# Ledger of designs, part 2: VH-VL binders against Putative multicopper oxidase GMC1 (GMC1)

Target 1, 132 residues: Putative multicopper oxidase GMC1 (GMC1), of Saccharomyces cerevisiae (q04399r243to374)
Amino acid sequence: LINGKSSDGETIKIGFNTEYLLLRIVNSGMSGTQVFHLDGFQLIVLEADGIMIKPFIVQTINLAVGQRYTILVKLKSDTSFIRMINGCNKMMGYITKQWWFYKEGAHLDLPKNPNDVSIEHLPGFTKAELYR

## First folded at step 9 (VH-VL)

Design f7 (from e4 with heavy chain T57I)
Fold by OpenDDE, fold request of step 12:
Structure f7 (fold): chain C 132 residues (1-132), chain A 121 residues (1-121), chain B 111 residues (1-111)
Amino acid sequence: as target 1 above (132 residues)
Amino acid sequence: EVQLVESGAEVKKPGSSVKVSCKASGGTFSSYAISWVRQAPGQGPEWMGGIIPIFDIANYAQKFQGRVTITADDFAGTVYMELSSLRSEDTAMYYCARGDEYIWGDYFDYWGKGTTVTVSS
Amino acid sequence: QSVLTQPPSVSAAPGQKVTISCSGSSSNIGRNYVSWYQQLPGTAPKLLIYDNNKRPSGIPDRFSGSKSGTSATLGITGLQTGDEANYYCGTWDSSLSDYVVFGGGTKLTVL
């Protein structure tokens, strides 16, 4: 589930003039490590479990059960859509979902969810938990 | 206008170390990634590493990891690049360049004039 | 040898149009924005194009950039003698621990 929705390919509208996204990511699941990735963007991690930390930059972040991160994302001026890739680690691999951020006013011509996403091949993916 | 002023030319012997400075003026410094890019004679530019001073995050190219150290003095608005265990192949022009704000950029909008480092016996 | 591949040289007469290609892979150009640099003899590189197709202030509209798939192209119209220089493409490679990568460069000769 992402924000209470089990569906894939959901959309989140963001402001037209958005330059930065501040995301609070929480793994509120009962089990399984969550993998979070924004295709083509760097994740500036500012807060971990409610504590401001020395910032670090990654492309992919892992969230153990109960972990919370605050992430800052810088957008390009021509960014219209952002593909969010989420993987949930299960016994048989990763359950993968894709959601989309889109700027207000942008034409809702989102590509169909590609089936070529492999969590293990995401840029910056690591099996290690990040606790910086 | 943002300007990056680099230290003067260096002549070093093999095995020694060189420390080049890059002072930024005319704008904010700490929030932008500053990278070091070198260019050997007749070659293209090569990224060595960089630092985002506000986060105190440094990143190095694998080729130079363990041999290069990039630091920032926020008070002085200066970034430093120290390269140790110099060899003849390190002879090059060393540029500091400003990248994007808060992130590792995919472009450099301001460049220093470069510092020539010559390594010879 | 360079991560990004450029033709070693291009040439044209004044007033003509030239294009310089930059070929990469899915981990660099395929995923990230491309920048272009002009380097005149004896000078530091100068940013010409950023974010695939944007021009910094002071760069004339004779210079243009485009990106498609894993390749990028720099276009120069109305070629001038002062355009004779080396041109480099650059981008971020997502598979190389946030490394910045450059092309091998293209020498533009104005005939």
Scores: ipSAE 0.819, ipTM 0.912, lowest interface PAE 0.6, mean pLDDT 92
Fold by ESMFold2, fold request of step 12:
Structure f7 (fold): chain C 132 residues (1-132), chain A 121 residues (1-121), chain B 111 residues (1-111)
Amino acid sequence: as target 1 above (132 residues)
Amino acid sequence: EVQLVESGAEVKKPGSSVKVSCKASGGTFSSYAISWVRQAPGQGPEWMGGIIPIFDIANYAQKFQGRVTITADDFAGTVYMELSSLRSEDTAMYYCARGDEYIWGDYFDYWGKGTTVTVSS
Amino acid sequence: QSVLTQPPSVSAAPGQKVTISCSGSSSNIGRNYVSWYQQLPGTAPKLLIYDNNKRPSGIPDRFSGSKSGTSATLGITGLQTGDEANYYCGTWDSSLSDYVVFGGGTKLTVL
């Protein structure tokens, strides 16, 4: 689930003047590693489990149960939509969901049937935990 | 008006190391990704790695992992690249190049003039 | 062989147009923005196109870029003898360590 919603293709509005996203993400599930990715964007990780860390940059981040990260994302000036890909680790591999961030006032012509996305092929995908 | 100036050309023996510097001027540098890209004669460019000085984040191409070290001196406005265990195939032009601010960009908008490292016995 | 494939050479007369292709994969061109560089003999690469189709200031509009699927194209119209150079595509590969990959280059000959 993402913010309590199980549906695919949901959207999240952001301000039209947004140059950076500051995201606080949490794996609040009872089991399974969650994978988080913003298509075409880098994740600047500033905080882990509530504590400021030496920053690092990844394209895809894994969260074990209960893990939290604060992530800064730099947007491009022509960005109207950002595809968010979330993977949930299950016994048969990963189950993926796609959500979208969009700037207020942007055209909402999103793909009706988003291409199937393999979590194994996401940029920077690993099963290793990075601790600092 | 940003300028990148690499240190002077070097001739090295196989098995030795080389340390090349890149001094930035004409703007702030510490928030930008500064990369090292080499180009052997007759070949395309090859990204070696880079650093974002303000975050002290270095990243290296897998091919060079363990042989390359990239560091920055924010006060001096300078990025360094050290390549160890030199071989003849390391003979190339070495460029420093500026990427995006705060992130690893998809392109390099400013390039130094390059410096030659020649590995010969 | 380079990760991104370009034709080794292309040629055309002054005033004509030419296209230079760059073929990659879903982990690089298919997912990421493409840039193009011009390298005149004896000089450093110069950014020609970024973000697939944008020109930095000072680059004339006879240079254009496009991307479709896992392939990118540099277009040059109104060829001039000063366009004779090597042209490289670049993009990042969505992997653990190698973020930027370049094509092997295309030598453009103008008569």
Scores: ipSAE 0.303, ipTM 0.710, lowest interface PAE 2.9, mean pLDDT 81
Fold by OpenDDE, fold request of step 12:
Structure f7 (fold): chain C 132 residues (1-132), chain A 121 residues (1-121), chain B 111 residues (1-111)
Amino acid sequence: as target 1 above (132 residues)
Amino acid sequence: EVQLVESGAEVKKPGSSVKVSCKASGGTFSSYAISWVRQAPGQGPEWMGGIIPIFDIANYAQKFQGRVTITADDFAGTVYMELSSLRSEDTAMYYCARGDEYIWGDYFDYWGKGTTVTVSS
Amino acid sequence: QSVLTQPPSVSAAPGQKVTISCSGSSSNIGRNYVSWYQQLPGTAPKLLIYDNNKRPSGIPDRFSGSKSGTSATLGITGLQTGDEANYYCGTWDSSLSDYVVFGGGTKLTVL
């Protein structure tokens, strides 16, 4: 579930003039490591488990059960959408979902193709669950 | 207008170290990624590494990892690049360049004039 | 050797249009923005184009950039003798420990 939804291909509208996104992500699942990735973007990690930390930049982040991160994302002026890739670790690979952030007024052509994503091949992917 | 002022030319022996400085004038670059890009004679630019001073995050090209150290002095508005175990192949023009704000950018909008480092026995 | 591939040289007469190509892969140009640099003899590189097709202040509209798929193109119209220089493309590569990658460069000769 992402924000109470189990579906794939969901969209989240953001403001037209949005320059930065501040995301608070939490793995509130009962089991499984969550993988979080924004295609083509760097994740500036500012907070871990409710504590402000020395910032670091990654492309992919893992969240163990109960883990929380605050992430800052810088957008380009001409960015119309952001592809969010989420993987939930299971015994046989990852349950993968794709969601999209999109700016108001942007045209979206969002194919539902979860099979085109390999979590283990995401840029910056590591099996480490804790980042410091 | 932002200007990046680099330290003077260096002549070094093989095995020694060189430390080049890059100071911002006309503004600050604490929130911007500052990269070091070198260019050997007759070759194209090569990214060595960079630092985002406000986060104190430094990253290095794999080729130079373990041999290059990039640091920042926010009070002095200066970024430093130290390259150790110098070889003749390190003879090049070394540029500091300002990238994007808060992230590792995909462009450099301001460049220093470059520092010539010559390594010869 | 360069991650991005450029033609080694291009040439044209004054007033003409030239294009310089830059070929990459899905991990760099395919997902990231492209920048272009002009380097005159004895000088540092100068930013011409950023974010695929945007010009910094002071760069004339004779210079243009475009991106499609895993390739980018720099266009120069109304070629002037002062445009004779080396041109480099650059971008971010998401798959490398090296964040920034450059092309091998293109020597532009004005005939």
Scores: ipSAE 0.816, ipTM 0.913, lowest interface PAE 0.6, mean pLDDT 92
Fold by ESMFold2, fold request of step 12:
Structure f7 (fold): chain C 132 residues (1-132), chain A 121 residues (1-121), chain B 111 residues (1-111)
Amino acid sequence: as target 1 above (132 residues)
Amino acid sequence: EVQLVESGAEVKKPGSSVKVSCKASGGTFSSYAISWVRQAPGQGPEWMGGIIPIFDIANYAQKFQGRVTITADDFAGTVYMELSSLRSEDTAMYYCARGDEYIWGDYFDYWGKGTTVTVSS
Amino acid sequence: QSVLTQPPSVSAAPGQKVTISCSGSSSNIGRNYVSWYQQLPGTAPKLLIYDNNKRPSGIPDRFSGSKSGTSATLGITGLQTGDEANYYCGTWDSSLSDYVVFGGGTKLTVL
């Protein structure tokens, strides 16, 4: 579930003049790792498990059960939407969901969701724990 | 206006190391990605790696991994690049270049004038 | 040698238009923004185009950039003899250790 919703294709509005996005993400599941990616953006990781850390930058982040990260994302001035890709590693593969962040007006022209996303081919994907 | 000034030219023997500095002035330094880019005679530019000083994050091109070290001294406003195990093909012009703020960007908006490293036996 | 492929040379007469292509892959141009650089003889590269099609301050609007799929194009209109230089494309390559890759360059001759 993402924010209590299981449906694919959900959208999240962001302010028109937003230059940075600050996200607090957590794997609140009982099993399985979670993979988080914002298509076309770098993720600046500032906190891990509630503790400020030496920052690191990745394009795709992996969270074990109970792990949490605080992430800063720098938007480009012409950004109107951002595809969020989430994968959950359960049993024999990944269960994927795609959500969208969008600025005012962009929600009318969002791209069609692709049928499949290869979690293991996302930029910077790793099965290793990124921070303890 | 932002200025990047590399240290002076070097002549080195094969197997030795070189350490080049890049002093930044005239703008914000520590929040920007500062990269080292070299250009061998008659060739195109080649990114070697860079650092984002405020985060103390260095990233290196795979070709140079294990031979290059990039560090920053925020107090001095200076980035350093050390290249070890020098070979004749390391003879090139070495530039420091400023990229994007806080992230690894897709472009460099300011370049130093470059410094020559010559490796000869 | 270069991840990004550019024609080795192009030429055109003063006042005319030229385009310079840059061909890459889905891991670089296809996913990331493209920049272009002008390198006059004996000088450092100078940023000409960033974010595919944007010009920094001081770059005349006769320089333009575009991107389609895994290819990018630099356009120069109203050619002047002072435009004679090497031109390089650059972009981030997400498959090659997150580093910036450059094209091998295109020498523009104004005849």
Scores: ipSAE 0.417, ipTM 0.762, lowest interface PAE 2.3, mean pLDDT 83
Fold by OpenDDE, look of step 9:
Structure f7 (fold): chain C 132 residues (1-132), chain A 121 residues (1-121), chain B 111 residues (1-111)
Amino acid sequence: as target 1 above (132 residues)
Amino acid sequence: EVQLVESGAEVKKPGSSVKVSCKASGGTFSSYAISWVRQAPGQGPEWMGGIIPIFDIANYAQKFQGRVTITADDFAGTVYMELSSLRSEDTAMYYCARGDEYIWGDYFDYWGKGTTVTVSS
Amino acid sequence: QSVLTQPPSVSAAPGQKVTISCSGSSSNIGRNYVSWYQQLPGTAPKLLIYDNNKRPSGIPDRFSGSKSGTSATLGITGLQTGDEANYYCGTWDSSLSDYVVFGGGTKLTVL
């Protein structure tokens, strides 16, 4: 579930002039490690579990149950939409969902990649971290 | 105008270490990724690693992992690259280059003039 | 041995158009932005194109960039003798610890 929705292919509008996204991500599930990825973007992790940490950059982040991260994402000037890939760990069969950020005013002609990605094959994804 | 000024040419023996400096001026330094890119004679550029000073994040190419150390002095506006266990194959021009802000960018908009490092017996 | 593949050389007469290709994979050009560099003899590389098709200030519009799939192309129109140089494409690879990768370079000769 993302923000209470289990559906795939949902969209989130962002500001037209957005240069940076500040995302607060929390795994509020009952069980299972959640995986978070933005296709083509680096994730600058600034905060973990409400504590400012030494920043680090990853392409994919794993969230155990109850974990929270604040992530900064730098956008390109020509970025119109961002594919968000979210899913579960191996125990859950690497269930993969896709959501989209899109800038206000952008055409909603989003690439249709319903089944071309799996959590297992995300860049920067470490399988060993899924067992935490 | 942003300028990257590198330290002078170095001649080193195999097995020794070299430390090259890159001083940035004329613009923001700490928020930009500064990378080291070397170029052997007749070869293309090769990324060695870099640092994002504001985050104190340094990353290295796998090829140089354990042999290169990149550091930054924010007060001096200077980035350093130290390469140890020098080999003849390390003979190259070493460039510092400024990348994107806050992230490892896909481009370098400013380059130093390069530092020649020669490794020979 | 470069991660990105470029033709070793291209040539054309003054005033003509040339294109330089840069081939990569889904983990680099396929998902990341491409940059292009000009390197004149004895000088440091100079950024020509960033973010696939954007020109830094001072770069004439004779230089253009495009990207499609896992490949990128540098276009040079109105070729001048001063354009004779090595050209490199660059990007970052999502699958490597190397955050930056370059092409092998293309020698442009103005006939």
Scores: ipSAE 0.791, ipTM 0.910, lowest interface PAE 0.6, mean pLDDT 92

Design f7 (from e4 with heavy chain T57I)
Fold by ESMFold2, fold request of step 12:
Structure f7 (fold): chain C 132 residues (1-132), chain A 121 residues (1-121), chain B 111 residues (1-111)
Amino acid sequence: as target 1 above (132 residues)
Amino acid sequence: EVQLVESGAEVKKPGSSVKVSCKASGGTFSSYAISWVRQAPGQGPEWMGGIIPIFDIANYAQKFQGRVTITADDFAGTVYMELSSLRSEDTAMYYCARGDEYIWGDYFDYWGKGTTVTVSS
Amino acid sequence: QSVLTQPPSVSAAPGQKVTISCSGSSSNIGRNYVSWYQQLPGTAPKLLIYDNNKRPSGIPDRFSGSKSGTSATLGITGLQTGDEANYYCGTWDSSLSDYVVFGGGTKLTVL
């Protein structure tokens, strides 16, 4: 579930002139790791489990149950929307959901027929714990 | 106007180390990715790694992991690259180059003039 | 072997057009922005094109860039003798630990 919703293809509106996103993400599930990815963007991790850390940059984040991160994302000026990919590792594999960020005033013609996403093939995917 | 100036040319023996500096001036330095790119004679450029000084995040090309260390002195506006266990194949022109702000960028907009490191017996 | 493949050389007469190709893969050109650099003899590389098709200030309209699939192209029109140089493409490669990879280069000769 993302924000209590299990629907694929949901959208989140952002400001037209937004240059940066600051996201706080948490795995609030009872079991299973969560994988988080913004297609085409680097994730600057600033805070882990409520504590400011020495920053690190990754392309894909995994979170154990109860883990949380604060991330900063730099956008390009020609960005109209951002594909958000979330994977939940339960039982024998990943359950995948896709959501979208879109800029206010952008044309909402999202890419049709999005390909099925393989979590294990996302750029920078790792099962290792990122924060040590 | 941003300027990048590498330290002077060096001649080294195989098995030794070299440490090259890159001093930045004319703009904001610490928030930008500063990379080292080398170019052997007759070859294309080769990214070695870089640092984002304000975050103290360094990243290294797989080919150079274990041999290269990149550090920064934010106060001095200087980035250092140290390459160890030198081989004759390390003879090249070494450039510092500025990338994007806060992230690893896809391009380099400012380059130093480069400095030569020669590895010979 | 370079991750990005460019022809070793290309030539054309003054005033004509030339294109320089850069072939990669889905992990680099297919997903990421491409940049192009000009290197005159004895000098450092100079950025010509960024974000696939954008021109930094001071780069004339004669230089253009485009990308299709896993290939990128640098176009140069109105060739001048001063355009003789080596040209390199660059991009991020998501499958490597490297963030930037370069092509092996293309030498342009104006005959």
Scores: ipSAE 0.380, ipTM 0.766, lowest interface PAE 2.6, mean pLDDT 83

